VHH binders against f1rd40r3617to3795. Designs and how they scored, part 7

Target 1, 179 residues: f1rd40r3617to3795
Amino acid sequence: FNISVQSGYEAISQELCVVTCLKDLTSVVDIKTSSRPAMIGSLTDGSTETFWESGDEDKNKTKSITISCVKGINASYVSVHVDNSRDIGNKVTSMIFLCGKAVEDLCRIKQIDLDSRHMGWVTSELPGGDHHVIKIELKGPENTLRVRQVKVLGWKEGESIKIAGQISASVAQQKNCEA

## First folded at step 21 (VHH)

Design y4
Fold by ESMFold2, fold request of step 22:
Formats: C-alpha cells, sequence, structure tokens
Structure y4 (fold): chain B 179 residues (1-179), chain A 124 residues (1-124)
C-alpha cells in the first residue's frame, strides 16, 4: 500500500495506515546530462521557461539525464517536464526511466511514449530505499531535444517523522471506497 | 497501414538532375526522421541522406554531399531528394525510409519503414 499526502484518495488496510510527507530534494541530488553540462542549471531553476538542450556530443545517440542520490537521500518520485508544443525542433517523444544503485546496474522501471504536442510533467515512482541512481533516457525525431525541468521528491534520512501523530490526524479511511 | 511511395526516377545522362518524391501515409509523418537509401544490383543498401522530423537538420553521405539536397514538406507528408550533377555511380533503386527516433538505426536495413523504391539510371 502507499498513501500520498497530496492525493485526495487513500487506500487503507486494517493493519497499517501510513501518511508519507514528501519533500523536494532536487537541490541535494547530483544531476548529469549526456551533453551540454553547462545548461544543467536550467533543469533545476524552478522555471519551465528555461531548458537544457542536448548538444553535438550526443546528436546521434540516446540522450540522457542521470540523477545520483547519496546515502540518506530517499528519492520516491522523479518528474521531468517537456514541452513539445514549444520545442518543435527538439521534441521528446519517448522517455525511459531506469533506477538502480549504480550506473552499471540499472533496471527499466517505466517507459512512456509522449504525444507530439505533450506539455507538462511526466512522473515515475521509484523503488523504495535510499542511494538511488536514476537515469532518464530520452528520444525523439530530432538530432537534439529539450527538457525544461526535473524534480526529485522524497525524504532525507535524519529528519524527524511523527508517524503516530500523523496517523492520528488521518483516522478517516476513505471516501467512496469500500473494497 | 503504413505506405511510402517513391516516384521521380528515370533514365538520364551524366550531369542531369532528377527530383525524387516520397509520399507517406499511415503514420504521423512529422514525428519521424526520414531517409533516402539506395541499392545497386547485387549490392547492399547504402545510406544517402537523412532529415530530422521538423526538417531542421540534414546529413549526407560523402559521395553525394554538395550534389544532392534532402527536404520535406510536412503539411503534404512528402519527402524529396533533389539530385544534381548525376554520375553513373549514382545508378540504383532509391528508397525512402522512416525511423521514429533519430539515430536509432545502425544500418540502412534497420529503419522502421521502407518504400518500394524508384529506379534511377545514369548512362551515356
Amino acid sequence: as target 1 above (179 residues)
Amino acid sequence: QVQLQESGGGLVQPGSSLRLSCAASGFYFDDYAMHWVRQAPGKGPEWVSSISGSGGYTEYATSVKGRFSISRDNPSKTLYLQMNSLRPEDSAVYYCAAERFWGDSMTPSDYDYRGQGTQVTVSS
């Protein structure tokens, strides 16, 4: 089971009700790109008006963004913002999310085909645990492509968590869901 | 049903020009990189030229660069190859081909779709 604080829908079993509080960890993870590393700041500046654009180093190769978490960083979700409606000559029409403990040991966790006019966030849930390496492989019909933002949500080891207090505040089970 | 149909080939003398066309249907043309590939009798397929989905980026084989020009018209779903200063060595069946992702194919035989071809013969 998993319960999101942001979600208005919660699945509850009779054994445990847990509410997780996710934080934006993007500023504390390491981000690398397959090309144009000087543009990485556009991925994390909180703006969908800036972009990372892939370069000549990988023009005929799969493009990628690699996110590395140190011990104690528990990444739960990764999100990628693309805008094919503006980035007509730099479209992203396929994303593959991979996750593991090292770059040489990654497993595909999600694959998405994007519409030619897609505009918005694409999100992947990550396996439980800390110390992830996450790779997003990007493809499209152009020699270069653009990504406008990345975001990592999760929690940091060593933070206080009031599980008992949060469970007390979340005593209601669900609306309209008895299965 | 995917269809790529080439036209515009023929028999010409050295130094002549030809314009090949490829009409596409059955897929979203704008989201595909497009290619021209040629094959002479008894030979393997040879890559000639490529153009990105938007048409903003092109590449050419060294043997044709400066003589051939690839273009596309996305509203009409048509790919073109303008062939100038033709040589006897350019004689082949010319195929258009499509791939969904730029750079995915390692050889000309790996493209997602290929047409039936149009014959170009350059002979004195």
Scores: ipSAE 0.543, ipTM 0.820, lowest interface PAE 1.6, mean pLDDT 84
Fold by ESMFold2, fold request of step 22:
Structure y4 (fold): chain B 179 residues (1-179), chain A 124 residues (1-124)
Amino acid sequence: as target 1 above (179 residues)
Amino acid sequence: QVQLQESGGGLVQPGSSLRLSCAASGFYFDDYAMHWVRQAPGKGPEWVSSISGSGGYTEYATSVKGRFSISRDNPSKTLYLQMNSLRPEDSAVYYCAAERFWGDSMTPSDYDYRGQGTQVTVSS
């Protein structure tokens, strides 16, 4: 906490911290799929024209995307892009979002049913707490399914503590109030 | 009210062909995988064939592969089983069944919906 003794300063701390705390963390989290791991790049390449398609490794099993965060990475939102209007033979009609400290300790956060024509993002807010693993379970009426993108939004521990310390203090000249 | 109604069974000679139909109502047919299951007297249900919701993928039990063909017509909400080169061991009651999520059921008795069945009898 830094306090300014100079007049004319305003307490502008919370808004600046919020603006700079949330980041697109997709490139710094570890993403695994239940099948065809060579196609994972299609989930993170920023394009809804590419896709990950499930394969023989999870044939007749629930398909999944698992996101693991290393220490210091805190995911706040996860989004999944599906296009059933184009992927008629690979539809996703159910998504279950789970999170927890480890794959064996996951709790269901959100379950959503998608219609046959769904095209777009499905977003889940993640609860506060110390979560290291996010899992999205995917089901549908086809033997395989497709997901076109995944996005993760959140913040990095340490960076937020440094920013929060500055944000908790009044806006001040760097030379006088930096601490 | 979900309904699956099979038809097209009968008594035929070995080597004959039959086409079974299953008329579906009360659910969105296109979003369900569909199955044929058969059950002979005194035996448990036996999986025969499956088709994905779009109709783009099919699977067959080894005992019927090459002789049976599963198909679906989504506009008319109808599932079909073309049975060629019928044998006495194909004699059974044939049921159609629906499964919302491909591969979710562990056994044929676990499907979400099942019809009343149609008898197929192949006598030598």
Scores: ipSAE 0.419, ipTM 0.763, lowest interface PAE 2.7, mean pLDDT 84
Fold by OpenDDE, last read:
Structure y4 (fold): chain B 179 residues (1-179), chain A 124 residues (1-124)
Amino acid sequence: as target 1 above (179 residues)
Amino acid sequence: QVQLQESGGGLVQPGSSLRLSCAASGFYFDDYAMHWVRQAPGKGPEWVSSISGSGGYTEYATSVKGRFSISRDNPSKTLYLQMNSLRPEDSAVYYCAAERFWGDSMTPSDYDYRGQGTQVTVSS
């Protein structure tokens, strides 16, 4: 079962319910992994049937996916898809989302514990800024873990993406996670 | 309450075999990597073996590789260590330990949970 997230919304004002229509920026960001970089393509191919699996390079180390946004790209949300029900020997039971302007200066913005049978998307909102480095730290009870998809939603500078609506930020986030 | 209870230790002759067991309770056993650590008198803790949550992956210290076998039964929440061809240098208190995230601990002392240990003595 493949869940595709093609767009997202962000509420700018609760009173006016102005929503920003976000774009999928996954194809224009730079993605790095702590191991087996040859499998990075599986994270962004739009299929939950393929995956990145950690390798020997990060054995006994925290596994991570690092997303770097180029100038003019503003990431608002990052979503990670895992399937612990299928990846029994490669489960992800913890995700830590970090964000900052540089790789060496990241702040933890979200930590999530995942059920051993979790299947689906985990999403974190990102703080605003000109440049984002996003790092997802992944842990589990296995020597290796699998991630099936990564999605980045945001906006490009110079583009108008404001839409009038009645949706709240929380509802928008929920829809993005379920899409 | 988290509990790890080791058993199966004893006094044996060189070349003999022992099977250690560790009964776990109070946590989601299959969501943790499990480890055996041993400590001899006057020495620091020594890592012996590890097994992943699913049991699909195992590792062994060089000193015990080929002689020891780690296994787990998740339904019964039990960890095992089959020790064959025992040597005097294998004499130690053996501890069962649980680690929530594989490789997260820097030393055997950093594991999340540990039992009280069972004494293994190999002597002629």
Scores: ipSAE 0.863, ipTM 0.932, lowest interface PAE 0.4, mean pLDDT 91
Fold by ESMFold2, last read:
Structure y4 (fold): chain B 179 residues (1-179), chain A 124 residues (1-124)
Amino acid sequence: as target 1 above (179 residues)
Amino acid sequence: QVQLQESGGGLVQPGSSLRLSCAASGFYFDDYAMHWVRQAPGKGPEWVSSISGSGGYTEYATSVKGRFSISRDNPSKTLYLQMNSLRPEDSAVYYCAAERFWGDSMTPSDYDYRGQGTQVTVSS
């Protein structure tokens, strides 16, 4: 006997393959900077043509970007875009990534030097868990420096992306989970 | 003209401390990674320590880690090496060196610029 399309809907269980996919969480995290907070929008506008430039508040001091995640937000990666090839007088040559549950309890998770002509993203993997505070300490050879974008990737607790797989009795084919 | 001038060497007893300085001119110091390299009589160059152009990242040879500290002052264009708990095996000529792109050099002899060195002698 053959199996009709109608009986396929009624007799075939849909094999649901669910993969927790990384999402851009940048719009749902709180971002603070060590100076010129009015320019924070340039870090999150999706453009590498705009920039946050550090100001007088942190002249001759370590510059920083602090990202705070609320409960249920699981940040997996943080990425920072720097363009020393364009920002000749505002280079970033050192980044330190710190992570913890509070600003008072941060651990260094990555230290990296950037070439004086670096152009692109610098990414740090974050420890597992939610409710992180992430701090990026920045240094350069000038009194001011520029960062062109920040991204946070991860997932929200209780959310997932679903990819439906179907198995038909008229076609014997197994499809595995995909994302 | 590029110049790297080391100073601060001398003859000291075991367990003493010394601070080496390297004054730089003729290039944009802040863009260069800086290195300390030492060479004992009859031996090849030995890498000692490195520091990024910003000063935010440092590395040390295993033989000196915990005893030596590298630092730089970019406004004054000066590189430093603080050497504590000196041992006879630390006796060498110490050179500062500059590298535009950290990691490009295959050996300490391949750095972009190197000074004339300063002698450190720890009594046998």
Scores: ipSAE 0.000, ipTM 0.085, lowest interface PAE 20.1, mean pLDDT 77
Fold by OpenDDE, fold request of step 22:
Structure y4 (fold): chain B 179 residues (1-179), chain A 124 residues (1-124)
Amino acid sequence: as target 1 above (179 residues)
Amino acid sequence: QVQLQESGGGLVQPGSSLRLSCAASGFYFDDYAMHWVRQAPGKGPEWVSSISGSGGYTEYATSVKGRFSISRDNPSKTLYLQMNSLRPEDSAVYYCAAERFWGDSMTPSDYDYRGQGTQVTVSS
């Protein structure tokens, strides 16, 4: 599990610290794809053995995954898992992350070129704010491409994301990834 | 330092065959979709065929489908076009072109890289 989530925590004492723990919000967001929506379940099933593969209808278009957050859901990070080593005929070599409050008004926040053998998670931090729409634009040298997983980390309004305890930064980061 | 060098063109009779080659260098060949484009005198560029980075997917213009075959050898960084049953209307300069992202280009002139071309003339 290779998500680079930075955790913030406040030390109250040497024996007690408050750690910010982000939650996995993937199950409570709406996910749409530019093609083959029947395969969307593979993006969120918790397995990198399954995948979404873009359809023929997207062969001459930019492929995309769109994530919509409902009210009260605050997304902090979005992560996309690809395996170009396995998906040699469906490689993803470019990812563009866009976000905004509406689908009609998105801004680019990150662009990443991927190695032809990249295997693992690609993560983008999201700007603060409510009601995020996140769009990931995907490109590659093939007519189709594959994405294995999508994950959204953040917090729900009204829920505490503070964990009390004495833990190291590395342990805190691990807990955030597993929360 | 990117280079695409076409070869294999020539003067042939109708019904004959030619095999074009394109030697690529200076970029990660297997990370690019490759294309053949041709241009006849007095005409604009015409897309002929495309092949994905891995070579697992190919497309052809209607005018050449069933007669032409595109292939690639990624280890040697070479693109091929087998042209069978050649017709006079196939006469043109044939260009090899590279595209980083499949379908990203709207016209043949938008491809990322292109060679100098090789002349194919079909005449009785």
Scores: ipSAE 0.881, ipTM 0.943, lowest interface PAE 0.4, mean pLDDT 91
Fold by OpenDDE, fold request of step 22:
Structure y4 (fold): chain B 179 residues (1-179), chain A 124 residues (1-124)
Amino acid sequence: as target 1 above (179 residues)
Amino acid sequence: QVQLQESGGGLVQPGSSLRLSCAASGFYFDDYAMHWVRQAPGKGPEWVSSISGSGGYTEYATSVKGRFSISRDNPSKTLYLQMNSLRPEDSAVYYCAAERFWGDSMTPSDYDYRGQGTQVTVSS
């Protein structure tokens, strides 16, 4: 019985998926920290080997990073990199993401508890609409904490963010898992 | 269930030493800042000392600085308070407390977890 296994090559119809390409807007936003502003450059230098470390100024306060977007900038995502495995005495175990039109009127959009050994990026999607300020509140069991990088992804007004690409559903899924 | 159990208290003479212990269970001990708080009869809670999650940072009340030493052993989930040169004014019930986030609590009563306390009495 020659069971000809007709391997039905399901022609994966390459559906033209319109992919929205977001840009790194980190260089065009204003960043402030609750302490040691001189170290802010370490948050955006593209290296996870450098870091911002909170100072004595906010040792008994919630630490924070505040991102202000200029007009025409639409932030879609904010990502924060921490390495609790290396920063044993400076761990971040809680992140609260807030956003709003002004620093005085922020809404909590996400709260994340981090593992004591967490290493990597923590990302929050930002709500659509007119928000200009993003604040990340950081807490941990130490008097100080460290953040290694901050990244803002979004789009500039007037720029096309739609890229027509033939991306197979499988490749799109893989990229989402690696991000 | 979260438990903090203090021990090591007692009646001692002025100038003597005591070592308090606090055995923790039911939570990730090393992810919490730990504190000692004391309360004397008729008085409110008084912060005594704090130690960060890793143990790398400590703070002391002015009244005990130089005499008391806070330490922790994360593997055994134990907090310690070495009390030297004890004075009558150190007499109180001593509580160990856990705080999830350093500096998040405004008062000693706001700590996340607290033990039942151990009595320390310094008297001639």
Scores: ipSAE 0.879, ipTM 0.942, lowest interface PAE 0.4, mean pLDDT 91

Design y4
Fold by OpenDDE, fold request of step 22:
Structure y4 (fold): chain B 179 residues (1-179), chain A 124 residues (1-124)
Amino acid sequence: as target 1 above (179 residues)
Amino acid sequence: QVQLQESGGGLVQPGSSLRLSCAASGFYFDDYAMHWVRQAPGKGPEWVSSISGSGGYTEYATSVKGRFSISRDNPSKTLYLQMNSLRPEDSAVYYCAAERFWGDSMTPSDYDYRGQGTQVTVSS
């Protein structure tokens, strides 16, 4: 009795794709805040447990975080992490993203209203070109507000950002769900 | 529809106390800073007091500081103004107002929403 065991192999289809890989440029940009500059380090320390909190000097005006890029640095995305669930007395309910060549000449590129319980990253794509300054204007119902992290993603001039990657169908599906 | 309705006003003698209430509806009350503004006959609106969305921060005009107390109950969407040691110069129509972003308004007339007001008259 010849028992032929036919093992059915399911072929996992892999797709070869070219992926643009952006770098974290947060460490090479200059960050300024409208108040309490001593807390700026909390915005870039990699922890959502620390935060920048606006000061009394900003109690009656728009709060802001200004990011200045050095020459050769091209920012593609800026992300801001807020936790309104934890920061009840320091909520951010509005973010306006501006960019331009100089702080005196900025254009509004995105405006987002945040839920009173928003927790997580808010991201804005930046237009291509010679945009050296990014400003984030922050508002809320409190005299002060908190931002926990800022991240800048982009690329450096002269570096290739194209990477060939192999992704499985399952990974592709996951990416589609996260997009 | 956004509604702010003040109540609790009346005629009282100097030195008396009143408690004003403002019932809010039609918006996310706890996402707004709330304010009391008053207007006397022949005068423009005068800022009286402010309270942040969470209620954790308050401010008062110099003229009422130490006598008035602003508070809010977010679950019931109600703003309060406790007015003690009332003076004749406190006589005015008192309005509650809502401001979406703290400090965004330069004048009381710039607030996003306001009520119809309640009359407070202090007279001997």
Scores: ipSAE 0.877, ipTM 0.940, lowest interface PAE 0.4, mean pLDDT 92
Fold by ESMFold2, last read:
Structure y4 (fold): chain B 179 residues (1-179), chain A 124 residues (1-124)
Amino acid sequence: as target 1 above (179 residues)
Amino acid sequence: QVQLQESGGGLVQPGSSLRLSCAASGFYFDDYAMHWVRQAPGKGPEWVSSISGSGGYTEYATSVKGRFSISRDNPSKTLYLQMNSLRPEDSAVYYCAAERFWGDSMTPSDYDYRGQGTQVTVSS
C-alpha cells in the first residue's frame, strides 16, 4: 500500500514526505476475533485465498474483528476483504466500523451494506490520532461468515501531521545547525 | 413491493402430512434467512424453524424437531415446510418470514417481512 504525495510537500521537508507515505501496519497491531482465534493468521497472511470463519462461540452474538494499536501507531485506514462470490454459504452483507480509545468508548464511523456478490476490499478512513481501538462488526444471512484479509495503513509516531510540529521544528533546527 | 405468499394449508387428521409453500418476490430471496412462525388463536407467535440464506443450515423448535423439515429453492424463490406426524397442537396459522441478518431477531415479531399466513388445522 502506497499513496502518492501531493505536489510540493516533498520540497518542504523530507520528514513531511515521510508523513504522507502510508505504511502497512498490520503486523504491529493486535487483532482479536469474536470466535475461532486460531484462524486469525488467515486475516494477516497477505492472501485472499485463506479466510477467518466465525464459529459457535459467537453464534447468537455480534461477529467482530477488533484491532488494537499501541501508543505511537497512527492508523489512518482499515480495510477488510470479503468474497461473497466464493463464500456463498458465509456471506457478509453488512459491516459497521467503530473506532475509539478503548473497547467501551467506541463510536460508529462507517456503516456499509454489501452486495451479495461483492468481491474486494471495503475501506474506512479512521479519525486522526494514535492508540486506536478499531472494531468491525459483521452480519449476513448465513449462520457463519468469512473474512479473507484485513489491512491497517498508517504511520509511526514522528511520521504524522499531528506530530509534524515537533518533528518539523526538529528538522528545521537540524537544517539550521547543518547549514 | 415485498410479497410473501403462503399456501398448502388445510384440514387434516392427526398423523397426517402436509407441505407448506411460501412464494417470495420483491427482494433478493437468496440473501435472506427464512423462517416459519405459527400462531394459534389466543396465543402469541411461536417460532417453528429457520433456514440460512444459502439453505446450508437449519434449526427447529424442540416441539417439531424430527417431524418437520424446512427447505428452500433459491432459483424459484420458494420456501417449504414439510410437516409429518401432525398433532392437534400443531393447529395454527403458519407464516413465512424473512430476515436480512441471521440471528438478529429477539422474537418472531421482529423479522423484516412476514406473509399473510395459511391455516393448518389438525382435527379428528
Scores: ipSAE 0.521, ipTM 0.811, lowest interface PAE 1.8, mean pLDDT 84
Fold by OpenDDE, look of step 21:
Structure y4 (fold): chain B 179 residues (1-179), chain A 124 residues (1-124)
Amino acid sequence: as target 1 above (179 residues)
Amino acid sequence: QVQLQESGGGLVQPGSSLRLSCAASGFYFDDYAMHWVRQAPGKGPEWVSSISGSGGYTEYATSVKGRFSISRDNPSKTLYLQMNSLRPEDSAVYYCAAERFWGDSMTPSDYDYRGQGTQVTVSS
């Protein structure tokens, strides 16, 4: 699954534009879960056929996925894939995205309610600046829930994320919306 | 408008059985965990049983475990409580309640929605 994120366009000419393309940073961030950490690998294996399922330990608690970014990593977006149509007994119907410099100083940046049959990615934009921790709080009508994938998009300091392309801003935006 | 309407209560003898029903409307029934709570005169609300949105998971209070069975029919938006081997101490007003997120409520009074209740009286 390719997520194209439009972060900025700079027109070089009528035929050429510079597109800022964010990179997948999922492999360079630290991911923790509120339960069953042995299943964390399923969140980042690139397959929506595998999943993390919360354990009984969290049956009466809010479930969570915590992403910690190392220095030099600038996360711009976090995406979570759920499949409530397949995970009937493990639905996610609420997601709260929090971010901050530390786990104890998180601020809510997005809250979303999901349809009982939602299938697909839920994405939150992250605020600019020095945020190092992203926490996703998950709730549903079941004692357990499932998350299929987590993806972090952003950029590494010192790396260029600008590419030249002959794609109009409108076309690029459309592609991003369809992705 | 959200509505929960309990039915099936009554006066019965010890050892008998009752089946309570709760008809739900006005919300996405299958997206809520459902609960039975009872309140006897002079006592606070007591949690009885819970069932997850899909119905795949159930829990029971120790006092009713092995005697009561909670179930739900999501297409008809109905919650059930089969009560067997009833005892005088089971006498109470029984309420059905809905909880949007499993385990989010700390007490029975914290549930998102609750019905008006149905009276169950067990007496010889």
Scores: ipSAE 0.825, ipTM 0.912, lowest interface PAE 0.5, mean pLDDT 91
Fold by OpenDDE, last read:
Structure y4 (fold): chain B 179 residues (1-179), chain A 124 residues (1-124)
Amino acid sequence: as target 1 above (179 residues)
Amino acid sequence: QVQLQESGGGLVQPGSSLRLSCAASGFYFDDYAMHWVRQAPGKGPEWVSSISGSGGYTEYATSVKGRFSISRDNPSKTLYLQMNSLRPEDSAVYYCAAERFWGDSMTPSDYDYRGQGTQVTVSS
């Protein structure tokens, strides 16, 4: 199922056409980076004009962004925005998504290669469960790289995420594209 | 098919200059960091210089710093090595090599792609 970067609609039943509306949880998760933590704010400020740039500490090493969910937060999707067309000398050409209950016990869930001209969002679905730790490992052909935004979509415990009424899969998809 | 073809090597006198070229084909050249490595007879491979995918960042071995200059032209998929003030100890086969992710390789022999090399001989 296709999901919007800003909001997500997920069908939970094909027969009943019940759709779940996912929330942006980016503001309630903890984000850490392998370098330049002072720039973390740029990852979540809602603007693709700002960015996190890896530091000299990660020169010629794999870079990473780590997202930790607090109790009651269930992350369903994580999205990463990169702009290799603008970030000359700081391109991202590989992303590995890992998830687990703890930083020391992560499993790889997705790997994607990007070309040096990629512009846009890369999204990974996350497995269900509480207290997710999400790690994104980043590589490129440069000594440093830039990431523009990180977004986490999911739901909070105790909050209703079901959309009232029945909608078709096509309508749900359209809403995802418009959001 | 991936190809890296070095050229520009030859026999030159000490103090002279030489420019090596490496023509790349069969892969997305600008997605790779590029490297020059050299191997002299009886010695292991030695890293010489590296340049990032966009060409915005370069590194040099201490032995060649200030004398050698690495550059690339992504539209023509060509890597260059300008060698000035050549010394007899610079004599070696020079290889062009490609690395998809900067820093993944532990040794000069671990790069993703490598050419056949071009001989550089510095002798009076």
Scores: ipSAE 0.549, ipTM 0.798, lowest interface PAE 0.6, mean pLDDT 89
Fold by ESMFold2, fold request of step 22:
Structure y4 (fold): chain B 179 residues (1-179), chain A 124 residues (1-124)
Amino acid sequence: as target 1 above (179 residues)
Amino acid sequence: QVQLQESGGGLVQPGSSLRLSCAASGFYFDDYAMHWVRQAPGKGPEWVSSISGSGGYTEYATSVKGRFSISRDNPSKTLYLQMNSLRPEDSAVYYCAAERFWGDSMTPSDYDYRGQGTQVTVSS
């Protein structure tokens, strides 16, 4: 089942519920940043002690993280971890989640304001279907900003096609859909 | 509501120094980049200097670099501009301005908030 995410602190609780249903696909998606690509490994290493910090290349531009899914990767949720309480000189106070088929054809799906003390995950549910590119636009009052982790949750086509087809072809009262 | 109030302007001779202050209220000062903008009679607004929300990063227009210094005191919600070695071409109304997102504005007229201004006149 999918979860609709509306607020930042509710997203942490809903993300725990979603983990019981979906796979972590972060290692099989392509991640690019608007600057400092050498730091991308800090976004996916599973640690909130490391960070990606934007650089001089985009100091006067919108900072962004772009996640691209290849064929067969069906991303359902994207989560971003920021810690404004530690990252006082690199705060993120606005996130815009965009999704679409290509970087030039993205639709905004969620916009959230973060206060200067925000610490934790922000999660966006992704529309179904052909949304293969996810872009997270990041803004704040500093010339640079930090993001400490990203995660992508969903399913990989081929591993879940038979289960999804079985659910849609079977009667609702069999209770086999939980498997 | 948001309030930005500049002070410290005046009539001075070339080579003098002035310190401008901008008192802010009605918004979370620490979460805004701050700017000084000046406007001479018959001219559009001209960017002078910017400072990040934490105060850790500053930028200056070429015409003032080395003579002006921007700073902020976040506990007192006050922005400053120290102006040294003033020249007649520095004469203008000086405004403080606030911008929620660093680098979002393309022109000085695009900032989120702007004060009433304080007059600086440098005259022989």
Scores: ipSAE 0.498, ipTM 0.806, lowest interface PAE 2.0, mean pLDDT 84
Fold by ESMFold2, look of step 21:
Structure y4 (fold): chain B 179 residues (1-179), chain A 124 residues (1-124)
Amino acid sequence: as target 1 above (179 residues)
Amino acid sequence: QVQLQESGGGLVQPGSSLRLSCAASGFYFDDYAMHWVRQAPGKGPEWVSSISGSGGYTEYATSVKGRFSISRDNPSKTLYLQMNSLRPEDSAVYYCAAERFWGDSMTPSDYDYRGQGTQVTVSS
């Protein structure tokens, strides 16, 4: 006789091990800056040779990049590219990552200090839960600063569920060998 | 230990020039904006001048604009204030100060570090 022996705590439910397929969601999120909104395209064009440079709208104030996610978009990571070795008059030496439901209820999730030689990506993992807004506060010792790229990685509802269901079915087939 | 040590003060006559220096140690000098602040007897601290971390941007109080010049030499970790055409109202203790983030401080009392000061006295 053939009997499938499975652990009882998983017999009636789908496997909890869900494989999340991370995708570049940068083109489907809304990005705003504290100054020079005409330069936002330089943050999302896939090039570290272009930049957003802060301007008069946030003079002598904290500079920021704000990312808003619409329904169905689940951001998992946000990455920011700076190049203090090239941007010697526009250095970024502090990044604070915040997230929440709205700009009025943001919580800090990560603070990163950078030195004057930093060149590269700075990444923050985003916590699970219901958040719609990600904010990056930027500071440095110069009157203006530059950011060369922003990237958002995550998943879209409706795609990850299909992949997770197929993986769960594969795991169920292997359990017959434990009997 | 963060140290800011001012020097170059003294007693001078009206119309004279004086150059202040501030030697810095204990932090990455290039990563800080630098400031000169002065305090006269019976008065609160008064902002004089600021210079960005790279030295590419400077600002001056209206009372000293055109007479004072701020500069920095990042390799030697030294901040300078050239003071020309000195007046009796410029008499004060002069402090150098550092802040990590340009524009964070609302008043001269808010800077991250401040030196012990050097006395400048302009009189006959």
Scores: ipSAE 0.553, ipTM 0.821, lowest interface PAE 1.7, mean pLDDT 84

